# VHH binders against p49116, part 29

Target 1, 238 residues: p49116
Amino acid sequence: EGPLLSDTHVTFKLTMPSPMPEYLNVHYICESASRLLFLSMHWARSIPAFQALGQDCNTSLVRACWNELFTLGLAQCAQVMSLSTILAAIVNHLQNSIQEDKLSGDRIKQVMEHIWKLQEFCNSMAKLDIDGYEYAYLKAIVLFSPDHPGLTSTSQIEKFQEKAQMELQDYVQKTYSEDTYRLARILVRLPALRLMSSNITEELFFTGLIGNVSIDSIIPYILKMETAEYNGQITGAS
Below, E stands for the ipSAE of ESMFold2; O stands for the ipSAE of OpenDDE; V2 stands for 0.75 times the mean of E and O plus 0.25 times the DockQ between their complexes.

## First folded at step 22 (VHH; framework vhh_8cml_1)

Design r4 (at its last look DockQ between E and O 0.62; V2 from the best seeds 0.00; counts 0 for: pae E 2.1 > 2)
Fold by ESMFold2, look of step 22:
Structure r4 (fold): chain B 238 residues (1-238), chain A 123 residues (1-123)
Amino acid sequence: as target 1 above (238 residues)
Amino acid sequence: EVQLVESGGGLVQPGGSLRLSCAASGFTFDDYAMGWFRQAPGQEREFVALITWSGGVTRYSDSASGRFTISRDNAKNTVYLQMNSLKPEDTGVYFCAADRYGLELWKTEYDYWGQGTQVTVSS
């Protein structure tokens, strides 16, 4: 019955690995992306409505939407991350693979189009000047999507999504009262998130992981992670 | 021999419309991102619009957004720029450009350029 999100869910502060290397490399990119992924998963886990759905439903929701949450996080943190510089470094690494004739033309086009889609999404969000409250509610709308296959409790998930939509509407109307169409302009950006490939996101940002680790396989571990263990991994406590 | 041939430029009244075309030959068109650039007298060439090989992603400069539409027809090896609500500041030479796989578009170094077509918006 209370608000879906509290002020603690609006705070979304990403810290980057230090020191920043002179030349961006796969390890720096993967560490940066991992920090964002863990921040996004911790954010989702901290929501009382999410906790109330139960462990199996939590895992299913996050498996279905982690790439969308990650992409929203990239857009929200694009300046802190220097995302344009990271994408340029990724393209440079890709060019080396192309010169070694290791990739088909079709694969190159697939990956590059994904990079362009990501860059355009982030640019569109920056042009709209989406604030932290709006990002929090957009992430909640994405998280509580009842239309993914295989979900249980879909009526409850739908109620939570409707609540996130209502709270976003109330926030936008109060905070941006002079801009009648702001809510519509914001919500129109969400369908683009469904077009992002989780496979390509893993290739672009998580190549530095050992072996063939997929994000899908580690999601149950991340969701069960103790708060102290999470903080140790993010801060690198020493 | 690679060719990019622009057409459709001309003199147009403010508020009018023009449709630019760029016919491409001599390369595998559907491997290339296609772009439009413009250059006013005494100014540097500036980005107008871009479209990826599939048409799945488009990008516009701030001045073009909402007024111009880029499109492509891969069967005809042609890229188009529909320009609506034209203003005097849109005056310039419009160039078609091609970049394989879109690898160099953020660096503004393109593989191929057309000769340009003049667009003049004036009473």
Scores: ipSAE 0.487, ipTM 0.799, lowest interface PAE 2.1, mean pLDDT 87
Fold by OpenDDE, look of step 22:
Structure r4 (fold): chain B 238 residues (1-238), chain A 123 residues (1-123)
Amino acid sequence: as target 1 above (238 residues)
Amino acid sequence: EVQLVESGGGLVQPGGSLRLSCAASGFTFDDYAMGWFRQAPGQEREFVALITWSGGVTRYSDSASGRFTISRDNAKNTVYLQMNSLKPEDTGVYFCAADRYGLELWKTEYDYWGQGTQVTVSS
């Protein structure tokens, strides 16, 4: 059987909302995050192995790992997104909430800790100088994780994950032959993704846009979205 | 009054170890991320290490990485810097700093600073 990923799956270009406001408001942040989320979901959908799992399994899989995929996307698109600026803006908005006594002290620390974890993860990925192929395979490994509760076809998912890992290994050996432990260094970053709360991520990046609707609930719709519709969404033409 | 008081500095031989402490008072310690900086004579103050509120995240400068360990005890309102395998280039005044909501704690924009403690690594 053919490879899990092709060169077409390496491309991961995020288009930011334009124009960038002088002050990054909640709408801009949410729109930016939404575009990244859409891009990530549609990337997943573009993988033949993902399609082979069927709609129900696909939906369950994405629901389980969307936060990890999103976070990897943040890391990959950190420069294009000006992620540091976005995070600073988020913190600024959080500060306003703090001043208004909308959050408990424990919640504040939890949220801020999450932001730091996110920032640290992205920084660590930048430090490793992860390339587009590596990101693609890392996302695939994360996507095809069989260890989430409630999944069907776990054996097949595991096979796909193994294939992703093998292809990543081959790529790293080929591309970075002088760096014997690069693969290990890259893979050991993945556990950090599991320590991040999807709820907090949702709150920080999507609350202004989604409102009372959860990302979990909209995932099926995103996955069913036509490519033309998606393209229209990112260009603002729709 | 807000106070950060560093201690544990001194003279040590190359390859030696020191453990710095910073005792905080006058503010809610748990609400602040903590950092260590150092300044050698004639040089700018540089980042050494930081630790977030609950200790969930730590970061080190390249020079400190692998040799230094930052930790905190919130019950004691204290942050620590374990320094192993010390080198002459580690010589300088080490400062403790506290920042409540900063995202870039490797920068010198902290809310509170200690007076510093001298660390000298020399044969």
Scores: ipSAE 0.348, ipTM 0.706, lowest interface PAE 1.7, mean pLDDT 90
ESMFold2 (binder alone), look of step 22: mean pLDDT 81; pTM 0.820

Design r5 (at its last look DockQ between E and O 0.74; V2 from the best seeds 0.00; counts 0 for: pae E 2.8 > 2)
Fold by ESMFold2, look of step 22:
Order: sequence, then C-alpha cells, then structure tokens
Structure r5 (fold): chain B 238 residues (1-238), chain A 123 residues (1-123)
Amino acid sequence: as target 1 above (238 residues)
Amino acid sequence: EVQLVESGGGLVQPGGSLRLSCAASGFTFDDYAMGWFRQAPGQEREFVALITWSGGVTRYSSSAKGRFTISRDNAKNTVYLQMNSLKPEDTGVYFCAADKYGLELWRTEYDYWGQGTQVTVSS
C-alpha cells in the first residue's frame, strides 16, 4: 500500500481576506481563522488513510484534534497571516475588556497564558525552520492520534500514526542527513499542542461564529460539505 | 507601596553559579508575570528570562537558554534566577520586573522594576 502522504498533501496555501483593514477587527480575525480551519479540514479529508477510517471515525478524530491541527496551521502560516499582528490586536481588544471589567482576573490569566504558549510554540517552530514536508507529517501524526478517549478503530489509527512517523523519519534522514538530532527536536514540540485549550482558541479566533456555537459542534457539518462549497469557504467567495 | 528587591548578586569566577532572588510586595504577586533583565555598563537593558504567574510558561534570551533557570514561589512572593556556567559576558546589573497578566507579548517596559543587583564574573 503506498505512502501515507503524497506531494499533493504538502501544499498548504492560506489566502488572507482582502482588503486588509488598517486596524484588525474581530471580523477580519475570525474570517482569517475560518479560512485556516477549512484549509486544515480540507487537507485532512484529502488523505486516503483518513478516508479509509469511515465517516464516524473521521468526525470523532477531528473533534479530538482540531485545535492541534489549527495550532500547527497557525505556526506554518504565521508569516502569511501576520500572526504576531493578529495576536497583538487580540491583546488590545482584551485590554479594552479588562478596562470595562468584563472578565474575571482568573479568566484573563488563562487567556493570556494561552496566548504566550501559542507565541512561544510558533517561535520555536520558526527557529527550527520546519519545512512544508515536516509540517505535513507532523499534522498527520497529530491527526492519527490513537490516545484520545472515545475513539474507535484505535489499532488502525495507531498504525497510520506509526506510518506518518516512519515517513517523517525517512524524509528528515534523507533531506537533513548531517543533522542527527533534527527528528528528535521536531518531535519534542508536539506535547505542547496538547496544552492548548480549544475553549480559549475559540474565544481568541472564532468569537464571531453564527450563534456562538463551538467548533466541536460544527465539525460533522464541515466534514460533510461538498468540495465546491468547501473551496468557497476557504477563499471566502460565498 | 510596590517594591521589588533583588538580592544574591556578587563576584564569581567563570564557570561558577549564582542564585538571584527578587522579593515582591505591594501587589498581588500571582497576577503578574515576572522577569529578569540585565544591563552592562554603556549598554541597553536586555531581556534575560521571564515566567508566568503559574510557572506554566518560561522564556529565555539566547544567551541564557540552557544555563539559567527562572522559577517562582508564590507563597513567598519571590522570583529566582539560578545562573549556572557563568561567563564574563554575564556581568552587569540584574533587574527584576513585573508585568500584570503578562499583557506584554514582546519584551517592553514592565509595570514595576527593582533597583538591581550587581553580578560580576571575573577571573
């Protein structure tokens, strides 16, 4: 049975909403984040191994890992998104909420610690100069994680994860043959993703969703979308 | 009245170790990210390390990473900087700083600053 990913799965091009406003507002941030989310879901859906798991398993798997995929997408697309500018705008909006006494001190600390963790993660990935192939395999390792509670077909998911790890190892060894420890340095970044809160990610990037429903609740509908409708959401043509 | 009081500075030989302390008073310590900065004569103050209120996130400058460890004890309202494998380039005045809720994403001016403690690394 061939490789888990092909070269077509390495392409991950995010297109930002246009025009870019002079001051980034919550609508621009939410649209930008939504495009990344749909791009990430489209990427996952295109993988034959993912398709082979079946619709119920697909939904369960993406519900378990969407925040980790999204966070890897943020790191991969940080330059295109001007993520540091987006995070600065988010902090500015948060400061206004603090001045208006709209948030508890405990909540402010949770949100700010999450922002700091996100920035440190993205900076660490940039310092390692992670390439597109490495990101694709890291996303596959995160996607095919068998240790989330409530999953079915965990043996098959584990085999796909091991295959992603093997293909990443093969790629790194061939491409970075002089850097003995590169694979290990890359893999030790993954545990930080489990520390990211889906709840806070939604608050930071998706506050303007219709009805304020959680990303977790809309994943089944996103995964069932027709390809043409899906592409419209990625580009914002709808 | 807010105070940040550094201590633990001194003279040490290259390769040696030193532990800085910063005692905080006059504010709710566990609402603040705490940081260490240093300044050599004739140079701008530079970032060394910081730690969030919970200890869940730490950040280090390139020169500090792997050699220095920032920690905090919220029961004692104290932040520490354990400095190992010291080099002459580490010489300077070390300042403690506090940033409420960690609202500074980048190294900038913090809400409160200490008076500093001298660290000298010389053979």
Scores: ipSAE 0.369, ipTM 0.739, lowest interface PAE 2.8, mean pLDDT 87
Fold by OpenDDE, look of step 22:
Structure r5 (fold): chain B 238 residues (1-238), chain A 123 residues (1-123)
Amino acid sequence: as target 1 above (238 residues)
Amino acid sequence: EVQLVESGGGLVQPGGSLRLSCAASGFTFDDYAMGWFRQAPGQEREFVALITWSGGVTRYSSSAKGRFTISRDNAKNTVYLQMNSLKPEDTGVYFCAADKYGLELWRTEYDYWGQGTQVTVSS
């Protein structure tokens, strides 16, 4: 059996909406986030092992881990996205909501902490200088997590996760042979992803675009989207 | 009246430890993120550590990381800075700060500031 990931799965290039507005509005933020989400899901779809699990299982997996995948994507694309600026803009918009007394104090705290956790995570990943291969494998490990409730084919999912871990280990050993603890350092970052609320992420990045529609509900559609359609979304041609 | 009162500073030998406290009053403590800053003579005030409202997030400067621990007790309206393995370069006035909705974790524009407590690390 061949490797879980190939070089084609290492490429993860996000195209930002153009032109960038002088003021980052909600539309720009949501569009940017949507593109990242689409990219992440289509990345998952491009993995043969993922396809082998079947449509129902695939959908369930992505529903379970989309926030983690998205967050890893944010970290990976932080520079291209100007994530710090986006987050600042989000906070600014949040401030308006605060001023209008639309949020409870507790909710404000939750949201702000989430933003800070997200920022910290991305910064930590940047500090570790995570490369494209490592990101790909980290995403695979997150994707093929068998510990989510309600999953079918958990044994197979676990096997794929193990394969991802093994390939990551081999890659790190080969590429970073002088750093014997690099693998451990990057893997210990994964738990931070589980501490982040998908609901808050959805609210911060997607509310302006999808309205009352949940990411959970649109995942099947995104996964079924043709590559041409996706490319059209990136270029704005469709 | 809003007050932040730092305590726990003093003279300590290199390698020693100090625990700073900042007692807050005059505002709803748990509504504010808390931070510690320090200022050495002739230098600018610099970020040391921050802790969010419930303590869910902590951040440290590169110099403080691994040696300092920020914590808070909302029941006591107090934020703490445990400083271990102190170095001479840690000498300075340490300030407690409160920020309700900070945009940046290490920004210097906090809502409230204490008067500071002197920390001197010297053999």
Scores: ipSAE 0.383, ipTM 0.728, lowest interface PAE 1.2, mean pLDDT 90
ESMFold2 (binder alone), look of step 22: mean pLDDT 81; pTM 0.825

Design r6 (at its last look DockQ between E and O 0.58; V2 from the best seeds 0.00; counts 0 for: pae O 5.3 > 2)
Fold by OpenDDE, look of step 22:
Parts: sequence; structure tokens; C-alpha cells
Structure r6 (fold): chain B 238 residues (1-238), chain A 124 residues (1-124)
Amino acid sequence: as target 1 above (238 residues)
Amino acid sequence: EVQLVESGGGLVQPGGSLRLSCAASGFTFDDYAMGWFRQAPGQEREFVALITWSGGVTRYSSSAKGRFTISRDNAKNTVYLQMNSLKPEDTGVYFCAADRYGLELSWKTEYDYWGQGTQVTVSS
């Protein structure tokens, strides 16, 4: 078999809604997040190995790891998104909820810590100066994780993950030959993704747009979306 | 009245250790992220370390990383800074700060409360 990823899978360009408002409202945040989510899922779909798993397995896989993929996407697109500004805006919006006593003290702490975790993760990735290839392989590694409950074809998923890891290793050795421990340094960042709550991420980035609809519920729809429709979603929603 | 009172500073030789404490009062300690800053003579105040509400996240400056450890005891309303392998360049006044909702590491505008500081001098 050929490589798991090709150069086409390295490109990960997020187009932000335009124009950017002076005050980042909930709609802007949700739209931006949605575009990133769509991009991430579209990226997954573009991988032949992912397609080979079949629709049901694909759906289950994405449902299990969408938060991790999304978070990696946030890190990768942090500059384009002005992520720090978005997070600040989210905090500002949360302040309103706090003032209205809509959130318990414990919940506030959880949410705020989650935001800090996100920020810290993204900052750590920035400090490592992760490139597009490395991000692609990291996304592949988290995508093809066999350790999620309820997955079928776990053996095949594991094989794909191993392939992603091997290709990443080869790439890092080739590209960063002087940094002997770069691979390890990159991979040790992945556990941080598992510490982040998908529910809180959903609440922070998507509540204003999807309402009572969960990311989990829309994943099958997104994965079935035609390329033209996807492009329309990216360009038409402003 | 809100108070942050730093303690534990002093004179120490290079390579030595200090443990700073900051006792908080007058506000709900658990609702605030806590941080340490320092200011050397003639220099601007700089970030050293930060810890979130429950201690789930810690951040360090590049100079502090690997040598300093921030921790907190919410039952005691206290934040700590364990400083190991101290260097002369670590000399300065160390300030404790509290911030309820801050995400950034800016000392000028973000933190709600500040202590008066404690002097740390690293000298042979």
C-alpha cells in the first residue's frame, strides 16, 4: 500500500468569516468554529484509508475524536483565527452568564480551566513550531485511534495509526535531522487533547449556532456532505 | 479588605532554594487564578508563574520553567512558589497576583489584586 497521507493532506487552510467585527459576537465565533469543524472533517474524508473503513466506522471514529481534531485545528489555525481574541471574547460572553447566575461556581471554574487548557495547548504547539506535515500526521494519529469504546475494525484502525506514526517519524527524521528528540517532544503533546472536554468545547464554540443540536448528531451529515456543498458552506456563510 | 501578603523571601546563595507564600484574604480565593511576578531593579515587572482556580493548569516563564513550581492550597487561601536552583538574575521583588477571568499574562491590566511583594536576593 502507498503512504497514508499525501501532500494534499498537508494543506489545511481555514477561511474566516468576513468582515471581522469589532466586537466578536457569538455568531462570528460559532461560524468560525463551524468552518474549522467542517474543514477538519473534510480533511478526514480526503484520506483514502479513512474511506476504506466504511461509513459506519468513519462516523464512529469521528464522533470519538472530533474534539481532538478540532483542538489540533485550533492550534494549527490559531493565528488565522486570532484564537486569543476569540477566547477572550468567549470569556467576556461568559461573564454575562455569570452575572445572570446561569452557571454554578464549579461550572465556571471548569469552563475557564478548559479555556486555559486550550490556550496552553495551542501555545505549546506554537512554541514547538509544528509544521503542516506534522499537524497532518498528528491529526491522523488521533483520528485513527483504536482505543475508543465501541469502535469496529479496531485492528485496521490500529494499522492506520501505526502507519501515520511511522510516516511522521520518517518525516521528522528527514526534515529535522538535528533534533533527535523532536518526534517524542511532539507526540507527548497528544495526551493533553484527552484532558479536554468535548462537551465544554461544544458549549464554548457552537452553542450559539447549533442550538440544541449536538456535534455528535451532525457528524454523519457533515461526512456525507458533497464537496460542492462543503465549498458552499465555507464561502457562503459570512 | 482584600489582601495578598507575600512571605518567604530573603537572601540566598546561587543554587539555593526558597519557597514563597502568598496568603490571601478578603475575597473568595477559589474563584481566582493566582500568579507570581517579579521585578528586578530598573526592569519591568515580568511574569513568573500562574496557576488556575483548582490547580489544573500551571504556566511558567521560560526562565522559571524547570526550576520553579507554583502550587496552591485553597483550604489555606495560599499560593506558593517553590524556587530551586536560584540564580543571581532571579533577584528582585516577587509579587503575588490574583485574577478571576484573565487569559493573558499581562501584569498591567489583567490582574485584579496585587500583593506588596517580597524581596528575593540571590548573591554569593
Scores: ipSAE 0.018, ipTM 0.433, lowest interface PAE 5.3, mean pLDDT 88
Fold by ESMFold2, look of step 22:
Structure r6 (fold): chain B 238 residues (1-238), chain A 124 residues (1-124)
Amino acid sequence: as target 1 above (238 residues)
Amino acid sequence: EVQLVESGGGLVQPGGSLRLSCAASGFTFDDYAMGWFRQAPGQEREFVALITWSGGVTRYSSSAKGRFTISRDNAKNTVYLQMNSLKPEDTGVYFCAADRYGLELSWKTEYDYWGQGTQVTVSS
């Protein structure tokens, strides 16, 4: 069986909305996040192993892992997106909601702890200087996770995940041969992704665009989109 | 009245250990991220460590990472700083600080409440 990923799956180029506003607003944040989401879904759909699992399995996998893929994308594109500035803008918006007493204290704490977890994840990935090949394999490991509830074909999904892990191991050992513990350091970061709440990610990044519709509910339609439609959504179409 | 009262400072030899405590009163402790800062004579106050209300996230300065451990006991309204492998460079006044909901994301030192400080001196 051939390689799980090809060189086309390593390229992951995010373009930001233009022109960039002087102050980051909710619409700019939502558009930026939407471009990353569609880029991530386009990436997942382009993988032959993913295509081989069939449409129902594809939908189930992406519903289970879209937030983890999105979070890896945030870490990979943090500099291009100016993620630290986006998070500061989100916190300023949250402070307005606190002043207007529109959120419970428990909800505020949930949201802020999620933001802190996201910052620490992205910082840890930056300190490790994770490269584009490593990100591609990490995203594949996350995508082909057999332990999500409700999945079919879990044996085949597990085989694909093991292949992604093997290819990552081979890449790291060849490229970073003097860094004996690099693979272990990278892999130990993955459990943090399961701590990220998809509900809170939607509130932080997608409130202005998707309205009351959850990402989970639109995933089947995103996966059925034509390639030209993906490119329009990734680049803003207008 | 809001109070943050640090204790556990003192004189210690290089390589030694100290555990700082900060007892909080007058506010809802479980709503606050808690931090430790330090100030050497003639220097600006600098970040040492931070812990969120649940204990689920900790952050350390480069000089503290690997040597210091921040923890909290919400039942006792107390935050701790375990300081191991102490160096003369760690000498200073250590302040406890509280940040409601953890809203200060950056390296800033503008927190809602500050303690009076406890002296830590590392000398041989």
Scores: ipSAE 0.531, ipTM 0.820, lowest interface PAE 1.8, mean pLDDT 87
ESMFold2 (binder alone), look of step 22: mean pLDDT 81; pTM 0.821

## First folded at step 23 (VHH; framework vhh_8cml_1)

Design z1 (at its last read DockQ between E and O 0.44; V2 from the best seeds 0.00; counts 0 for: pae O 2.03 > 2)
Fold by OpenDDE, look of step 23:
Structure z1 (fold): chain B 238 residues (1-238), chain A 123 residues (1-123)
Amino acid sequence: as target 1 above (238 residues)
Amino acid sequence: EVQLVESGGGLVQPGGSLRLSCAASGFTFDDYAMGWFRQAPGQEREFVALITWSGGVTRYSSSAKGRFTISRDNAKNTVYLQMNSLKPEDTGVYFCAADRYGLELWETEYDYWGQGTQVTVSS
C-alpha cells in the first residue's frame, strides 16, 4: 500500500478575505474562519483513506474532530490570518456583549480561558517551528482518531491513524535526524486540542460570540460542496 | 477599599529562590485574573506572569518561563509567585495586579495594582 498522505496533502494554503477592513468585524472573522474550516474539511476529503471510510463514517468522523482540525489550522495559518489581531477583535466584541449583559460571569471566564488556551497552543506550535509535513500528519492523526463515541469502522480508523503516526515518525527521523526527541515534542501537543471546547470555538469564530450557527449541522454540506463554492457559506448562516 | 499587598521580597544570591505573595482585599478575588509585573531601576514595568480566575491557565514571560511559577488560592484571596534560579537581571520591584479579563492583550488595562515588593538578586 502507498503512503497515507502525498505531497498534495501537505499543501495547506489559506486565502484571506479581501480587502481587510479597517476594523475587524464579525463578518470578516466569520468569513476567515469559514474559509479555514472549509479548507480543513476539503483537505480531509482529499485523503484516499478518508474516502474509503464512506460518507456516513466520514461525516461522523469530521463532526467529532472538526474543532481539533480547525485549531491545528489556526496554528498553521496564524501568520496569514493575523490570528493575534483576530483574537483581539473577538475580545473587543466580547466586551460589547459583556456590557450588554448577554453573558454570565462564568461564561465570560470560560470564553476568555478558551482564548488563552488557543493562543498558547498556537504559540507553542510556532515555537516548535512545525513544518507543512508535520502539520499534515498531525491533522491526519487527529482526523483518524478511533476513540470518539459513535464511530463505525473503528478498526480501519485506527489503522489509518497508526499509518499516519508511522509516516510522521519516518519523516521526522529523516528530516530532523539531529533532533532525537522532536517527534515526542510534537505529539505531546495533541492532548491540548482535546481540552478545547468546540462550542466556544464555534461561538467565537462562527457566530460572532452570540448566534446560532451549528458547525455540526453544516459539516455534511461542506463535505459535499465543490471546493470553489465554500466562500461565504458559513458567513451567510451567521 | 481595594488593596493588593505584596510580600516575600528580599535579598537573595544568584541561583536562589523566593516566593512572593499578594494578598487581595476589597473586591471579589475570583472574578479577576491575577498577574505579576516587575520594574527594574530605570526600566519600564514588564509582565512576568498571569493566572486566570480558577488557575486553569497560566502564562509567563520568556524570561520567567521555566523558572517562575504563578499560583493562587482563592480561599485565601492570595496569588503567589515562586521564583527559582534567580538571576541578577531579575532584580526589581515586583507588583501584583488584578485584571478582570485576564488576557495578555490587556496587560496595560489591569484594574488594581499593589505597591510592590523589592527583590534583589546579588552575590
Scores: ipSAE 0.419, ipTM 0.754, lowest interface PAE 1.2, mean pLDDT 90
Fold by ESMFold2, fold request of step 26:
Structure z1 (fold): chain B 238 residues (1-238), chain A 123 residues (1-123)
Amino acid sequence: as target 1 above (238 residues)
Amino acid sequence: EVQLVESGGGLVQPGGSLRLSCAASGFTFDDYAMGWFRQAPGQEREFVALITWSGGVTRYSSSAKGRFTISRDNAKNTVYLQMNSLKPEDTGVYFCAADRYGLELWETEYDYWGQGTQVTVSS
């Protein structure tokens, strides 16, 4: 058939809450992260191959990979988001919690190791100067991962992943013909995404989400939500 | 009493290698990210490399990348810097430093510092 992704799937325009406060608070960080999460879920939903898998498979697939998609989004949008400033603000809040003796030493190390891994992942992606087409295909490879436990339709998912890999290979070879090892350097970055903890990502970026609700539990609702409906709930309008 | 004691410095020819060691005592080594910094006379101290408590993350300055390797042995409370392909520009005093929980994301002021070991790269 036709290509897995079209040019409309390459566009990934994140808009930030305005205005940016002098000191980044939990609300600004959560709003920024929520916009990235919605953009990422909406991107996945827009792919015909994803739509073809059916609603139950869609939900299962996104539940398995949302943190990897989110992390790729952080790397792609690091400049627009001022991610380094956000991470510095998060660490400042953690330091206050440490001085107030609110966290165990083991938990502090767990959270800080995650922050360091995230920072190094984003740095490695920036060094490679990954473009929008490459990000789109990397996200598709992550989305159509057949390896996650509990998935159905694994053979079909694997076929879509192979198609994403083929299209990435073709793009890199045509666009970066002088850089023999670019594809390999890009693909070896993907295993680092599996090391990212969804629970810690929720703690770092989503503490202001309504109540004590995990991202896992709201994924079916986000996948059904239209862009206008999301904007209304964020602004408080109905 | 907190101590960071560097060793392994010396005089070496350009293109040569040295292995620096830093023995730590007086604190819980496994709670700290460890770093190497260097300073030439009359210059500001500059970042060289760091490694987190688990060894799961390493970072290098642009001048060190590809030539230097940081490692640690938590059983021996020791951090190492393997320095290969040394250049005269690498000359300086090399300091070991400790950053509790890795809270200094931007390689600024660490909690504890060693006395330093001299590295001289000269033909």
Scores: ipSAE 0.597, ipTM 0.852, lowest interface PAE 1.5, mean pLDDT 88
ESMFold2, look of step 23: ipSAE 0.533; ipTM 0.824
ESMFold2 (binder alone), look of step 23: mean pLDDT 82; pTM 0.831
ESMFold2, fold request of step 26: ipSAE 0.574, 0.569; ipTM 0.841, 0.841
ESMFold2 (binder alone), fold request of step 26: mean pLDDT 83, 82, 82; pTM 0.842, 0.836, 0.836
OpenDDE, fold request of step 26: ipSAE 0.306, 0.029, 0.262; ipTM 0.685, 0.441, 0.660
ESMFold2, last read: ipSAE 0.539, 0.531, 0.569; ipTM 0.827, 0.823, 0.841
ESMFold2 (binder alone), last read: mean pLDDT 82, 83, 83; pTM 0.834, 0.846, 0.848
OpenDDE, last read: ipSAE 0.283, 0.318, 0.254; ipTM 0.670, 0.687, 0.661

